VHH binders against o14958. Designs and how they scored, part 39

Target 1, 349 residues: o14958
Amino acid sequence: LNFPTYDGKDRVVSLSEKNFKQVLKKYDLLCLYYHEPVSSDKVTQKQFQLKEIVLELVAQVLEHKAIGFVMVDAKKEAKLAKKLGFDEEGSLYILKGDRTIEFDGEFAADVLVEFLLDLIEDPVEIISSKLEVQAFERIEDYIKLIGFFKSEDSEYYKAFEEAAEHFQPYIKFFATFDKGVAKKLSLKMNEVDFYEPFMDEPIAIPNKPYTEEELVEFVKEHQRPTLRRLRPEEMFETWEDDLNGIHIVAFAEKSDPDGYEFLEILKQVARDNTDNPDLSILWIDPDDFPLLVAYWEKTFKIDLFRPQIGVVNVTDADSVWMEIPDDDDLPTAEELEDWIEDVLSGKIN
Short names: E, the ipSAE of ESMFold2; O, the ipSAE of OpenDDE; V2, 0.75 times the mean of E and O plus 0.25 times the DockQ between their complexes.

## First folded at step 20 (VHH; framework vhh_7aqx_2)

Design F2 (at its last look DockQ between E and O 0.81; V2 from the best seeds 0.00; counts 0 for: pae O 6.9 > 2)
Fold by OpenDDE, look of step 20:
Structure F2 (fold): chain B 349 residues (1-349), chain A 124 residues (1-124)
Amino acid sequence: as target 1 above (349 residues)
Amino acid sequence: QVQLQESGGGLVQAGGSLRLSCTTSGFKLDRYAFSWFRQAPGEEREFVGAISWSGSTTDYADSVKGRFTISRDNAKNTFYLQMNSLKTEDTAVYYCATSKWRYFDYTPSEYDYWGQGTQVTVSS
């Protein structure tokens, strides 16, 4: 995204007891920054200003959209903050209708713009053509669901839509009313298929037709893939979703031949171990996080110009990385699998 | 149809404890904020406490702070008011309420849906 130059116009509004009802009624989608009191300290002030300018820029970019942007001072508006159920200062909340979504990703203008744009879209994308099916099939790095329903008026489709709202925009929901499309995807009436990232075959959710609750429960139960891509819009949430206090992390640049190859090997390992609920590999493409590359290299003492795989302790960022000699070929799937097994067994910590 | 039903009220001695339950139907509990109110004879209905949509934030009237605790169980579509160290002045009909909003309010008139209430009597 090419961002315009900030035009100097204030678009972000301070939310208070006086205006909050009007603001909430005015906007179907409201981006709310819940911030700590701004002290007289220059560093704190500067930090706040940096956050504010990001929001102002986002607001400028999305000016043509019906999105509100507000800030809430935790001290000045303590009562309001409690009323609105804000828990953590420094957090960004998206109020969409009667729902509140906590944003737990990179606080960057481009990330926020994309995130908000996704949220204002329909929670379910309808597939009605072959081309759209192909597009659907090309999505490999998201959890995605697809259902076949009789029509838009179907109670089961409505339940599906409601379920989709729980996971938007992190999980992609698709639906079709087209018999031909359904046939191509081997979907039966009211069937919903769940696709794990990087897996070729979907899982048919059992016991169709489904209620909203059943769908939501199923997705929650299966929302930790064996292999998942770290995304800026959910990077902190993903990081908090550790297993036993650790993450198996793989760095690979997909645009690089070696990175690509390494990723393919990782996919294979994931496919071979998809039945292990204790295994979740976090793939990070450095290209997605250009500003964090230097930090990771320093922190983990690794070279991110090369594929890397390691185990990271989430508490202290201590890590152990697989030795991949420069002069050697990339590890085989078997070698990676063995290393992972050693990690899971506690031999490698 | 949105329905709220209180239970758990009764007679208790001062210093005792009661746990009230509000069972909900017709909507998703985890989407909305809920509140407890109480009304003593001849008095106006007053705010007791509230719980946020996420369940992570609660607020209480000063008169019950430190003694009462609100919690929720989404799986049971129920939220609770744990009342400890009860006083005679806590005697009232207790109501649970919601407006299917993502935020709670301290004013009864802001709430659209109410339970029938449950009597709590604290004897000296």
Scores: ipSAE 0.021, ipTM 0.345, lowest interface PAE 6.9, mean pLDDT 91
Fold by ESMFold2, look of step 20:
Structure F2 (fold): chain B 349 residues (1-349), chain A 124 residues (1-124)
Amino acid sequence: as target 1 above (349 residues)
Amino acid sequence: QVQLQESGGGLVQAGGSLRLSCTTSGFKLDRYAFSWFRQAPGEEREFVGAISWSGSTTDYADSVKGRFTISRDNAKNTFYLQMNSLKTEDTAVYYCATSKWRYFDYTPSEYDYWGQGTQVTVSS
């Protein structure tokens, strides 16, 4: 949460046609900011300065890690940007090995540090004990997978690890080589279980054993859970990744007693309706987005002191919200289900 | 092992169209840039066009810009070169190439993996 003051040492390198190959080859993980042209316009200069400071702070915090920090000017280096495959100004890209990951989250130092630290880690976390199983089971708000394999040398483990690289750091991949762990989780050799967020039971991925391609395809087809948490590190990607131009959005502050209770009701609704492919509820904890609370209250004309659920049009942010009486009674699961049915049928829009 | 193979070449009249394919194996298409080059008899290989790892940016030699289009189909592990309004000057052996980098380059020496080539002959 607390970062040192910038010490004035330049750590972010400006890329050009002359130096980019050497810089790109130097690091296994490279954070690249493809920025708008810096003009004499005061607004553009300030925006660039703020983001440059964020990158320099992140580079300072992570200076003892093997992570490079670079930037590319969209106009000055337009030919280089074309070669690198960048066409969206203001985007931040993470180059890890031969992969390019577009960062679609909040451009903030703490968010970026945690995101980059997650990317340094191995794509698969090994579970070797019952205590680690307990930690795994406590993760309820992520998509997660776990597989049982003979060893790290198994071709099926290697396929699983390669699949995990496609989704790092957003989807959590776990593996065990321990028969005791596998028995506790009811995993058979070379079986992979898929956990949708907030569900009690996993899905055993059919047709074991799997190729990398089969695992990647399965995960891609199952990335729209019935209830999902909006996260700062992927907030813009989640917002753009919609089926019909609307989101069902629920605000529930987990640290608040009413927010916690509302979230538990949302989980019940999600579990009871997990077979409905048209239902995906986006849960937003306002504590994750302190700088956006005022914006949302003004834009949606709602009070985030209380739990809220509504439907939002992704193109113009037009919205309709369920009326929840202020006498402190939360809607029941049945009342939420009725409201959701009205939204999905088009009675509410 | 890594393999690139061109197909779709042949004889075509000036003003006609032809589509070349580059079938790939042994690596992921959406991680790397790919380029098309061509070589006329007695000439060095010259850049024709390229597509970046994202598929969102392309570049073309001035001599073919507006007439040739590069595309990819990740499901088929294939890149395409759509050639329209062909000229006799387009007669050459066409090669697809990659160095397994996310960026493309205009210089043949930057590329480690090449197809065997496919002949395109444009008659007047």
Scores: ipSAE 0.537, ipTM 0.852, lowest interface PAE 1.7, mean pLDDT 87
ESMFold2 (binder alone), look of step 20: mean pLDDT 80; pTM 0.822

Design F3 (at its last look DockQ between E and O 0.74; V2 from the best seeds 0.48)
Fold by OpenDDE, look of step 20:
Parts: C-alpha cells; structure tokens; sequence
Structure F3 (fold): chain B 349 residues (1-349), chain A 124 residues (1-124)
C-alpha cells in the first residue's frame, strides 16, 4: 500500500465520559486505542506520538469509510475504561457492532488499514461462479470454511454467519447457494467443510446441520494448524499460541527459489504429520516482516537469506536451529521430520 | 427477544450468604456488559455491581465491595451475584440488567433490559 503524506488533519478523537455515548452510537466500526498516561518524559511522549500518527494516517486513508478512530487515556478516563471493559493498556480494540475485537498484530499503518478493510466486509463471502471457486481454491495459507446452504434465508446459513463473526477476519468463511458450485466442491446441503492451511483435502464437519455453537466449537478445536503462516495482523496472538512453551519456526522466502522449495518440503512434512496435535510449525516469510528481519537475525543468530528451521523458547527467546550447510542441498522431508521428532521428544532443546 | 430472569433470592440471617443467578436468552452473553441493581422499599434503584463484556472487569458499589462478587458462565448463559456477609441493609429486590451498548453504567436509565427481580431479605 502506498500511503499518502499526512495532511495534518486530526481525525483521531479523544474519548471521554462526555462524548463516548455519542461516538459509540455514531460508528458501527470504531478503532479504539487504550493507552497509558502520557508522562512528561520525552521518550514516552515520542512513543505515544508515534502511535498516534499511525492512527491518524490510518484514519486519513480510510476517511471515506464509516470508521471512527478514538483514543482513551487510561488515567484520565479510568472510569470510562472500566465501563467499556478495558483492562490492558497499550491495546487496540475494534468495536464492530456488538463485538469487541482485540487487535494483537503489528501496530503499523499498512497492517491496520488492511485489517480494518477486511473487517468491514461481510463475515461470509458468497461464491456463485467458477472463477470465484478458483479463487477460493487458491487460498492455501488461511484456515477457511465453506458451506452449502439452501438460501440466504436458511436458518443454517444464518448460524454459519453468526459463527463467522467469531473469527473474522482471521479465519475466512465462504458459502454458496449454487448447486453447481456445491457439486464442484463436493458439498452436500448444509455441509460445511473445514480447510486446514496447506492441506489439500478438507474435513467435513460432522453431524450436519450445525448450530452456531457447534461451528464455533469445531473451529476453536481445530484452529491450530500443523503448518501456519505468521501474519502481521495477528503475529502476537499467534506467538502466544505456543505448545509447551516453544515454537517450531521456519523462515522461508516464498519468492526465493530455495525458500519456495523449502516451503514445499515443509508442506509435505505437515501433511504427513497432520494427525499429530502436538505439532505446529510456524512459517515466517521474511518478506512479510521487512523491519523485523534484522532483529530476528541478531536475536537468533541466523541468516534469513537462507531457509531456516528451529525451535524457539517463547519465554527467553533461546533457540536451536537445524544445521543446514551452505554447500549442501536443502534438507529432505525425512531429514526435517527426524529433526522435528527430536525436538518434540526433547532431544533438541 | 431479550429475556432476563433472576433467581436465588430468599430469607437469610445477617452474616449469611446467597447466590443470585440471572439467566439470559436472546443475546450472546460474551458481547455485553451486565449489571446487578437493587431496590429497597421506598428507595431508588441503586447500582450493585457490573461485569464487562469480556468478563475480565468488574465494578461494585462501595456498600457491597469486598462482600459481593459477580461472575458469569457463558455456557449456561448465566451470570451470578455471590453475596457474602449479608447485612440487613442489603434487603431489597435485586434486578439484573443488560445494555444494548458496549458498556455498563451505574445509572438504571442506561439499561434497556431488566429482569423481574428477586427478593432478598436479610434478618437480624
């Protein structure tokens, strides 16, 4: 995204006891920054200003959208913060309808713009053509669901929509009312298929038709893929979703031939081990995080110009990485699998 | 249709405990803030306590702070008021309430939906 130059107009409003009711009623979607008090300390002030300018820029870019942008001072508006249920300073909340979503991603203008744009869309995308089916099928790095329903008025579709709201925009929900599309996707009436990232075959959710609760429960139970891509919009949330205090992390640039090949090997390993609930590989494409590349290289003491796989302790960032000689070919699926097994067994820590 | 129903009220001796329940229907419990109010005879309805939309934040009237606790069970669509160390001045009809908005408030007029109330009587 090419961002415009900040035009100097203040669009972000301070929320207070005086205006919060009006603001909350005015906007169907409200971006709220709950921030700590701004001290007289120059460093703290500058940090706050940096956050503010990001929000102002986002507000400018999205000015044509009916999105409100507000800030809440935790000290000045302590009572209001309690009323609104905010308890974590420094957090960004998105209020959409009757939902409150905590944003736990990179606090960057481009990331926020994209996140908000995704969020203002309908929680369910309707597929009605062959081209749209193809587009659906090309999505490999998201959890996605697709259901076939009789019509938009179907109670089961409505339940599906409600379920989708729980996971928007992180998990993508699709639906079709078209018999032809359903046939192509091998969907039966009221069936919902769950696609794990990088898996070729979906899982038909058992016991159709489904209630909202059943769908939500199923997705929650299956929302940790064997292989998942780290995304800026949810990077912190993903990182917090560790297994036994560790992450198996794989760095690979998809745009690089070696990275691409390595990723394909990872996909194979994931497919072969998809039944292991204790395995979750976090794939990070350095191209998605240009500003963090140097930090990761320094922290993990690795070269991110090359594919890497390692185990990272989430508490202290201690890590062990698989040795991949420069002169050698990329590891085979078997070699990777063996290494992963050693990690899971505790041989590699 | 939004419905709230209180239960668990009754007669209790001073120093005793009661647990009130508010069963909800017609809306998602985890999306709204909920509050307990009480009204004694001849008195105005007063704020007792509230729980935030996330369930992570609670607030209480000064008169009940440290004695009363609000919690919720999303699976049961029910939130609770645990009342300990009850006093005679706690005698009132207790109401649960929900707002259409993303916040709880200390003023009854800010709430659109109310239960029928449950009588709590604390004897000396």
Amino acid sequence: as target 1 above (349 residues)
Amino acid sequence: QVQLQESGGGLVQAGGSLRLSCTTSGFKLDRYAFSWFRQAPGEEREFVGAISWSGSTTDYADSVKGRFTISRDNAKNTFYLQMNSLKTEDTAVYYCAVSRYRYFDYTPSEYDYWGQGTQVTVSS
Scores: ipSAE 0.284, ipTM 0.701, lowest interface PAE 1.3, mean pLDDT 92
Fold by ESMFold2, look of step 20:
Structure F3 (fold): chain B 349 residues (1-349), chain A 124 residues (1-124)
Amino acid sequence: as target 1 above (349 residues)
Amino acid sequence: QVQLQESGGGLVQAGGSLRLSCTTSGFKLDRYAFSWFRQAPGEEREFVGAISWSGSTTDYADSVKGRFTISRDNAKNTFYLQMNSLKTEDTAVYYCAVSRYRYFDYTPSEYDYWGQGTQVTVSS
């Protein structure tokens, strides 16, 4: 987003035992920074001041939304933190309705604004027309679900909506009440389809109709798609969702012709191997992470202006990268599949 | 649709132990703070202890600290009060309660949903 200069108006409230009940009851959505005590160390004070400015800028950009912005000092307000149930100092929490959502992304104004805007929206997007079906089908880089229900009053729609709240904003939930839309998508009444990113066909969730718990369990069991895009708003949670601390990582800059073509090859490999539950490739578009490009190039000893694929140990930053020929020729799908098989078998680590 | 039901009360000798259960329905344990209160004959309801939505923080009345422990089992939608080293002054009806806000408080008026209570009687 195009961010204005901070206007100097104080919008972020420091919570205390005296004001917290009034503030917590005032807002439908509350962004809460539970921060470590601010020491007299100049470096620590500067880092905290920068985070304060980020929060004030986000509050300014979103001032016309019903969102509160607050801070809780972990030491000064230790009794309050106990009542609120917070246990990770330095974390952002979003209180939406009766849910507490931990933000595990980059502490940056543009990332936070997009995350909060996604959370303002209803957890389920309703599709009512052919044009909206086309828009739904163009979303290929997210996990998405779609269901057909009688109406918004259906107990099965309500279960679906409650399941959607569990994964908001990371997984896209859609519904239709329109028979024409359902026919276009080949959905039966109370049926839900699950879409992995970049796949040609959805998975029909078995044994309709579903409870909230059945939907949540299914999504949790399928949250590791064969090809997934790393996103700034969930980067730390995605890193924790690893296999033995190991990620298969692919760098492909979508806006670059070579990166675009490499991504298309990755999609084909994913489609051809979707039945392998051990395969999950994490696609990183360097354009999404401008502040990390130099760090990754230095740490991994790679050139991110070219497509790359490798195996990364997230705990110690050890990595092994596939050799791509000097003549700038991209790997074929078969060459990638062979390399991936070597990784999964343990020949490469 | 929201219900709280206490169980596990009874007659116990001083120095003994009891475990109370509060089974919940219509809401999720990991979204709310839950508290135990008690009411002796002729007295107001008083705070016993609470557990936060995260389960990571608890608090207790001074009169029960070190003797009572709150825990929960989210899979069973149940939270517990383990009462050890019981004293005759612990005799009361014990209630579980939940507030619709994600903090606990010491005041009964902050709580929207209550169980029907379970009697604990401690004899000498």
Scores: ipSAE 0.494, ipTM 0.829, lowest interface PAE 1.8, mean pLDDT 86
ESMFold2 (binder alone), look of step 20: mean pLDDT 81; pTM 0.836

Design F4 (at its last look DockQ between E and O 0.77; V2 from the best seeds 0.60)
Fold by OpenDDE, look of step 20:
Structure F4 (fold): chain B 349 residues (1-349), chain A 124 residues (1-124)
Amino acid sequence: as target 1 above (349 residues)
Amino acid sequence: QVQLQESGGGLVQAGGSLRLSCTTSGFKLDRYAFSWFRQAPGEEREFVGAISWSGSTTDYADSVKGRFTISRDNAKNTFYLQMNSLKTEDTAVYYCALSRYRYFDYTPSEYDYWGQGTQVTVSS
């Protein structure tokens, strides 16, 4: 996304006891920054201004959309914050209809714009053509679900839509009412298939037809993939989803030949170990995080121009990385698997 | 149709405990804030406590703070008022309430949906 220059117009509104009811009624989608009080400290003021500018820019870019942008001062509007149920200062909340979504990703204009644009969309995308099926099939790095239903009026489809709202926009929900599309995807009536990232075959959710609760429960139980891509819009949430206080992290630039090859090897390892609930590999493409590359290199003492895999302690950022020779040979799937096994067994920590 | 139904009221001695329940239907419990109010004879309906949409935030009237606790069970579509160390002045009809909005408020006029109420009597 090419962002315009900030035009100097204030679009972000301070929310208060006086206006919050009107604002909440006015906007179906509201972006709310719950911020700590701004002190006289210059550093704190600057940090706040940086956040504000980001929101103003997002508001400018999305001006043609019916999205509200507001800020709540935790001290000045303490009572309001309590009424609205905000308890974590520095958090960004998106109010969509009767839903409240906490944004736990990179606080950047481009990330927020994309996130909000995704959220404006319906929670379920309908597939009705071959071209759309192909597009669906090309999605490999998201958890995605697809269901076949009789019609939009089907109670089972309605349940599916409701379930989708729990996970939008992080998990993608698709549906079809077309028999041809269903046949191509080997879907039976009221069947919902669950696709784990980078896996070749879906899992048919058992015991169709499904209630909303059944679908939500199933997704929650399966929402930690064996291999998953770190995304800016959910990077903090993902990082908090560690296993036993650690993350197995793999850096690979997909646009680089070596990175691509390494990723393919990782996919293979993941596929071979998909039944292990204790294994979750976090793939990070440095291209997705250009501003963090230097930080990671310094912190982990690694070269991100090359593929890397390591184990990271989430509490202190201590890490151990696999030794990969500089002789242009990438580790084999077997070598990676052995290393991972050593990590999981505690031999490497 | 939104429905609220209180239960768990009764007669209890001072110093005793009661647990009130509010069973809900017609909406998603985890998306809304809920409140408890009470009304004694000849008195105005007063705020007792509230729980936020997420369930992570609660607030209480000063008169019940430290004695009463509100919790929620989404699976049962029910939220609760645990009342400990009850006093005679706690005698009232207790109501659960829901706003059309995701926030709670301290004034009864801000709420659109009410239960029928349950009588709590605390004897000396």
Scores: ipSAE 0.603, ipTM 0.862, lowest interface PAE 0.8, mean pLDDT 93
Fold by ESMFold2, look of step 20:
Order: C-alpha cells, then sequence, then structure tokens
Structure F4 (fold): chain B 349 residues (1-349), chain A 124 residues (1-124)
C-alpha cells in the first residue's frame, strides 16, 4: 500500500464513561487500543504518541470503511475498562460483531490496515470455478481448509462458517457448493479437508459431518505446523506459542535466489518429517520485517542477507546457528535433517 | 433462541451459603457480559454483580462485596453466584441477565435477556 501523509485530522476517539455506549453501538467493526497509563516520562510519552499517530494514519487510510477507531486509558478510565472486560494493558482489540479479537502483531500502519481489511471480508471464501481452484492450490504458506456443502443454507456450512470466524483472519477457510469443483478436489458432500502449510496432501477431517465445536477443536490441535511462516499480524502470538521451549528459526529471503533455494530445501525436510509432532520450524522472511533486521542481526550475531537456521531460546535470547560455510553452498536436505535431529535430541544447545 | 434459567434458590439460615446457577442457551458465554440482579417485595430490581465477556473482570454491589462471587463454566453454558455469609437483607428473587453489547452496567434497562428468577430466603 502507498501510505499518504497524515493530514492531522483527529479520527481516533478517546472513550470515557460518557461516550462509550454511543461509539460501541455505532460500528460493526471497532479498533480499540487499550493502552497503559501515559507517564510524564519522555520516552514513554513518545512511544504512546507514535502509536496514536499510527492509529490516526490507519483511520485516515480506511476512512471510507465503516470502521471505528478508539482508545481507552487503563488508569483514567479504569471503571470503564472493567465494564468492557479487557484482559491486558497495551493491547489492541478488534470488536467485530459479537467477537472480540486480540491483535498480537506489529503495531504498524501497513500491518493494521491489511489486518482490518482481511477482517472486513467474509470469513469463508466461496470457490465456484476451476480457475479459483488453481488460485486456492497456489496458496501454500497458510493453514487452509476447504469444504463441500449443499448450499449457504446448509447447517453444516453454517457450522463451518462459525468455525471460520474463530480463526479469522489467521487461517483461511474456503467452501464450494459446485459439484465440478468438488470433483476436482476429491471432496465428498459435507467433507472438510485441512491443509498444513507447504504440504501437497491435505488431511480429511474425520467423522463428517461436523459441528462447529468439532471443527474448532480439530484446527486448534493442528495449529503447530512442521514449517510455518512468521507473519507481522500474528508475530507475538506465534512467538509466545513457542515461549516454553526452543524455537527452530530459519531466515530465508524468498525473493533472493539462495533464500528461495533454502526455502525449497526446508519444505522438503518438512514434508519428510510431518509425522514428528516435536518438529516445528519457524520461517522468517526478512523482507516481511524490514525494521527488525538490524535488531536480529545484532542480537543473534548473524547476517540476514544470507540463509540462516538456528535454535533460539526465547527466555534469555541465547542462540546457536548452523554453520553454512560458503556463499551459494547450501546444505542438502539430509544435512539439515541431521542438524535438526541433533537439536531435537539435545546435542545442540 | 436465547434462554436463561436460574436454579439453586431456597431457604438458608443467616450466615449460611447458597450457590445459584444460570444455564444459558442460544449464545456463546465468552461474547457477552452477564449480571445478577435481585428484587425484594415492593422494591425495584437492584444490581448484585457482573462478570465481563472475558471473565477477567467482575464488579459487585457494595452490599455484597467480599461475600458473593460470580464465576462461569463455558463447557456447561452456566454462570454461578456463590453467596456466602448470607444476611436476612439478601432475601429476594434473584435474576440473571445478559446484554447484547458485551459490557456490563448497573441499570436493568441495559439488559436484553432475563431469566424468570429464583427465590432466595434467608432466615434468622
Amino acid sequence: as target 1 above (349 residues)
Amino acid sequence: QVQLQESGGGLVQAGGSLRLSCTTSGFKLDRYAFSWFRQAPGEEREFVGAISWSGSTTDYADSVKGRFTISRDNAKNTFYLQMNSLKTEDTAVYYCALSRYRYFDYTPSEYDYWGQGTQVTVSS
């Protein structure tokens, strides 16, 4: 997106006991920043002002959408915060219909705009042609589900749509009502297939047809893929998910020939090891995080313009990185598998 | 169809304890704020306590703070009011209520859905 210069017009509303009912009722989609008390400390005050400007810019970019933008001060409006039920100071919440979604991504205008635009869309994308099947098949770096149903009025489609709402916008849900599309995808009536990222073969979710609860439970149990891409809009959720252990982290710039090749090797390793529940590799494309590259290079003492794979301890930021000895001389899938086995067995710490 | 049904009322001696339940259907518990109100004969409904959609915040009327506790069990679609150290002044019909706007408030008119009530009688 090409971001305009912020025009200085106030669009973000500070909520109080006096105005919150009117504002909450006005919008079907509301972006709410529940912020820590702003101290007189200049660093803290500047950080708040930067986030406020980010929200104002997002509101400007999306001004033609029916999206409200608000802030709640955790101290000045403590009574209001209690009524609203917010769990964590410093968090951004999205109120969509009857759902409250916590945003756990980078607090940046481009990330927020894309996140909110994804939330405006229907939770399930309908596939009705063979061309759309081809587009679906090209999506490889997301968890995606696809189901075949009689119509939009099907109780099983409605259960699927309700399940999709739980994971929007992080997990892609698709459906078809067309028999031709279903035949091309080998989908039976009321069957749902689950695609792990970078795998060519889906898992048919067992025991069709499904309730919403069965679908939600299945997806929750399968949210730790063997290879997953770190995304700005879920960065802290993904990082926190692995907080109890060691991250296997791979940096590969997809747009670079060596990064592309390394990513293809990672995909092969992931495919060959999908049966190992202890293996989950977090792929980071440095192009997705231009403002963090210098921080990571300094913290991990690595060069991110080359492919890298390592083990990161999230508790103390210790890391160990595989030696990749020469430019344009990447490890084979077997060499990576050997290194990964050493990591998982504890030989590499 | 949204339904609320209170249960667990009855007669209890002052200083005793009682646990009320409100079983819900037709909506998901973690999307809405839930409140208990009570009404003594000849009086208006009064706020007792509330729990937010997140379950992380609660509030209580001053007259019951420290004695009453609200909790929920999402798997059973049920909210609870644990009432300890009961006083004769707690005698009332107790109602559970839900608001479609996911915030709680102290005023009955802010609530869209109500149970039929359960009688609590505290004797000396």
Scores: ipSAE 0.490, ipTM 0.834, lowest interface PAE 1.9, mean pLDDT 86
ESMFold2 (binder alone), look of step 20: mean pLDDT 81; pTM 0.835

Design F5 (at its last look DockQ between E and O 0.02; V2 from the best seeds 0.00; counts 0 for: pae O 3.8 > 2, placed apart)
Fold by ESMFold2, look of step 20:
Structure F5 (fold): chain B 349 residues (1-349), chain A 124 residues (1-124)
Amino acid sequence: as target 1 above (349 residues)
Amino acid sequence: QVQLQESGGGLVQAGGSLRLSCTTSGFRIDRYAFSWFRQAPGEEREFVGAISWSGSTTDYADSVKGRFTISRDNAKNTFYLQMNSLKTEDTAVYYCATSKYRYFDYTPSEYDYWGQGTQVTVSS
């Protein structure tokens, strides 16, 4: 999707003690940029102007939606920020009804538009037909949950919906009230199945029926799948979720034949090692991050137009990469597993 | 049904400490702001302190700043007011309150739900 040129119309409102109650009550969904004080430094002023333009472009693209766009100056409106509960300068907050969601991803117009479009939808998607089951089954690279309930008035469906709100839009929650759909998915009444990315079979969450708290706890305990895709809308949060200060990182361009093959090998390794709680491979498709390719190639001293796997220190970006010679076949699943074992044992650091 | 219940009040010597608790039910503790107010006999309710929806920002009346601390425990659905270096001027009935807004305010009329109050008496 190609973005239009910014038309120059002001749509982003500066929030103050005078107007905030009116603005917050006007919109059910509000995109709020809690920004650092704008310094007199020319570089900082330009960076703020660029972020302001991104927000104005997003507001333009979404002007037909009932979404408000505001900003709060951390210094000028320090008392307001305190009342609103904001403590991280430079953060985006999304206010949806009584929920506050921190956006922890790339500050880019296309990323924000998709994020906001996901948030205006209900937290649970209802599946009612065989075609919708097939579409659900094709989703392999997300954590997803599906439950079968009597109706939308079920207390167990309501608990499921409340749990989904905790993870929207990052984790996909689905439900059906249709007995035919439940039969096709082998779902029992009030059962919820959890789908780890790239795995052959889901996990039935134990001890049905569930409270909201039990569902939230289960999902939180399972947010580190053995193979997970880095996404622009949550990249900074994912990077903070390291294991002992490192990430095992695999670059595989899905649209490239070698990248596709390497990703299939990574899936095999993940399936064979899903019971290892110490293993979580972070898959990065370079096509998802066009502005970061040059930075990563320079920082890691690797060629991202070819498959790569390595270990990265989360604090200083120091890294070690597996040798994959240009003219050789890709490593086998066994060769990857051997290399991973060396990393996990500390032989490679 | 939203319910608020204060506890932990009592008699304490000046310079002493008390911790008040506000147990909540029927309410999503992490979505709204919570506040403590107090009322001495014959006085209007006055703001003591507040904690935001995030639990990360607080504010206090000048008269208690540096002596009182608000915190919360989401697992127990409970807010706390730790009161240190108590003065005889702190003698009052203490109330916890919440509203349906994520922001806090200093005015009692902005709050929809109140506890029954707990007496704090500070003696010389």
Scores: ipSAE 0.495, ipTM 0.840, lowest interface PAE 2.0, mean pLDDT 88
Fold by OpenDDE, look of step 20:
Structure F5 (fold): chain B 349 residues (1-349), chain A 124 residues (1-124)
Amino acid sequence: as target 1 above (349 residues)
Amino acid sequence: QVQLQESGGGLVQAGGSLRLSCTTSGFRIDRYAFSWFRQAPGEEREFVGAISWSGSTTDYADSVKGRFTISRDNAKNTFYLQMNSLKTEDTAVYYCATSKYRYFDYTPSEYDYWGQGTQVTVSS
């Protein structure tokens, strides 16, 4: 995304009890920054201003969209905040209809723009052609679901749509009403298939047809992949989803030949261990986080110009990394698997 | 196939009223936002107003705010532009548009489906 220069126009509005109803009527989607009171402290003020500028820029970029941007002072508007159920100062909330979505990703203009654009899209993408099927199949790093339904009027499709809204935009929902498409994807009527990231074969959700609740429950139960890609729009949420206080983290640049190869090895390891609920590998592509690369290198004392895999303690950021000599080939799947087993057993921590 | 068809245009005196209709076919109207645009001769197509998928949210250009109202009837697959207190400056071809999207956009290029347009002429 090419961002324009900030034009100096204030687009972010302070939300209050007085204007709240009017603002809600104006916008179907409202981006709300719930912030702590701005003190006289210069550091706090600067931090607030930085957040505000980001939001203003996002608002400018998305000016042509029907998206509202507001800020809520936690102290001045305590009653309103309570009414809206805000409990965490410094958080960004998206009000979409009757739903409130907490944004827990990188607070960057580009990330927010993309996030919001994704969010205003239909929660279900309809597949009706061979080309679209191919596009669907190329998606490997997202959790994705696809269902075959009789029509848009089907109660089961409607349930599917409602379920999709619970996970938008983090999980991708697809549907088809085309028999040919369904056949190609080996879908039966009212069947929904769940694709784990980097897995070639989907899981047919049992006990079709499904209610909204059944679908939501299934996805929640399976939303932690064996191998998952860290994304800026959900990076903090993902990080909070640790297993036993640790993350197995793999750095690999997909655009680099060595990184690519390493990732393929990781995929293999993940596929071989997909039945282990205690295993979740967090893949981080440094290219997705250019501003954090230096920080990670410093923090973990690793070189991110080459593939890395390690275990990180989420509490204190202490970490142990697999030794990968520069002069040697990348670890084999077996070697990685052995290392992972050592981590899981507590031998390495 | 998505189709939009405008109707209700015509000649009206300044201060008068017209109601434009946009009849839709080929998709579920209740799921998507719709917008009205207009284009005067020699001018660029400009945003007039829009209504969200739910019908709960509407917005209008400043030039028509307070005078124009957009509504929708899902049962008839039709949405409307009620134009009151018409001015000579409102003379244009009016278009309805959608992109099978839940949210409306203020930019014409963001719309994929357009009607053929209906002429509105406001005389002094």
Scores: ipSAE 0.026, ipTM 0.426, lowest interface PAE 3.8, mean pLDDT 92
ESMFold2 (binder alone), look of step 20: mean pLDDT 83; pTM 0.850

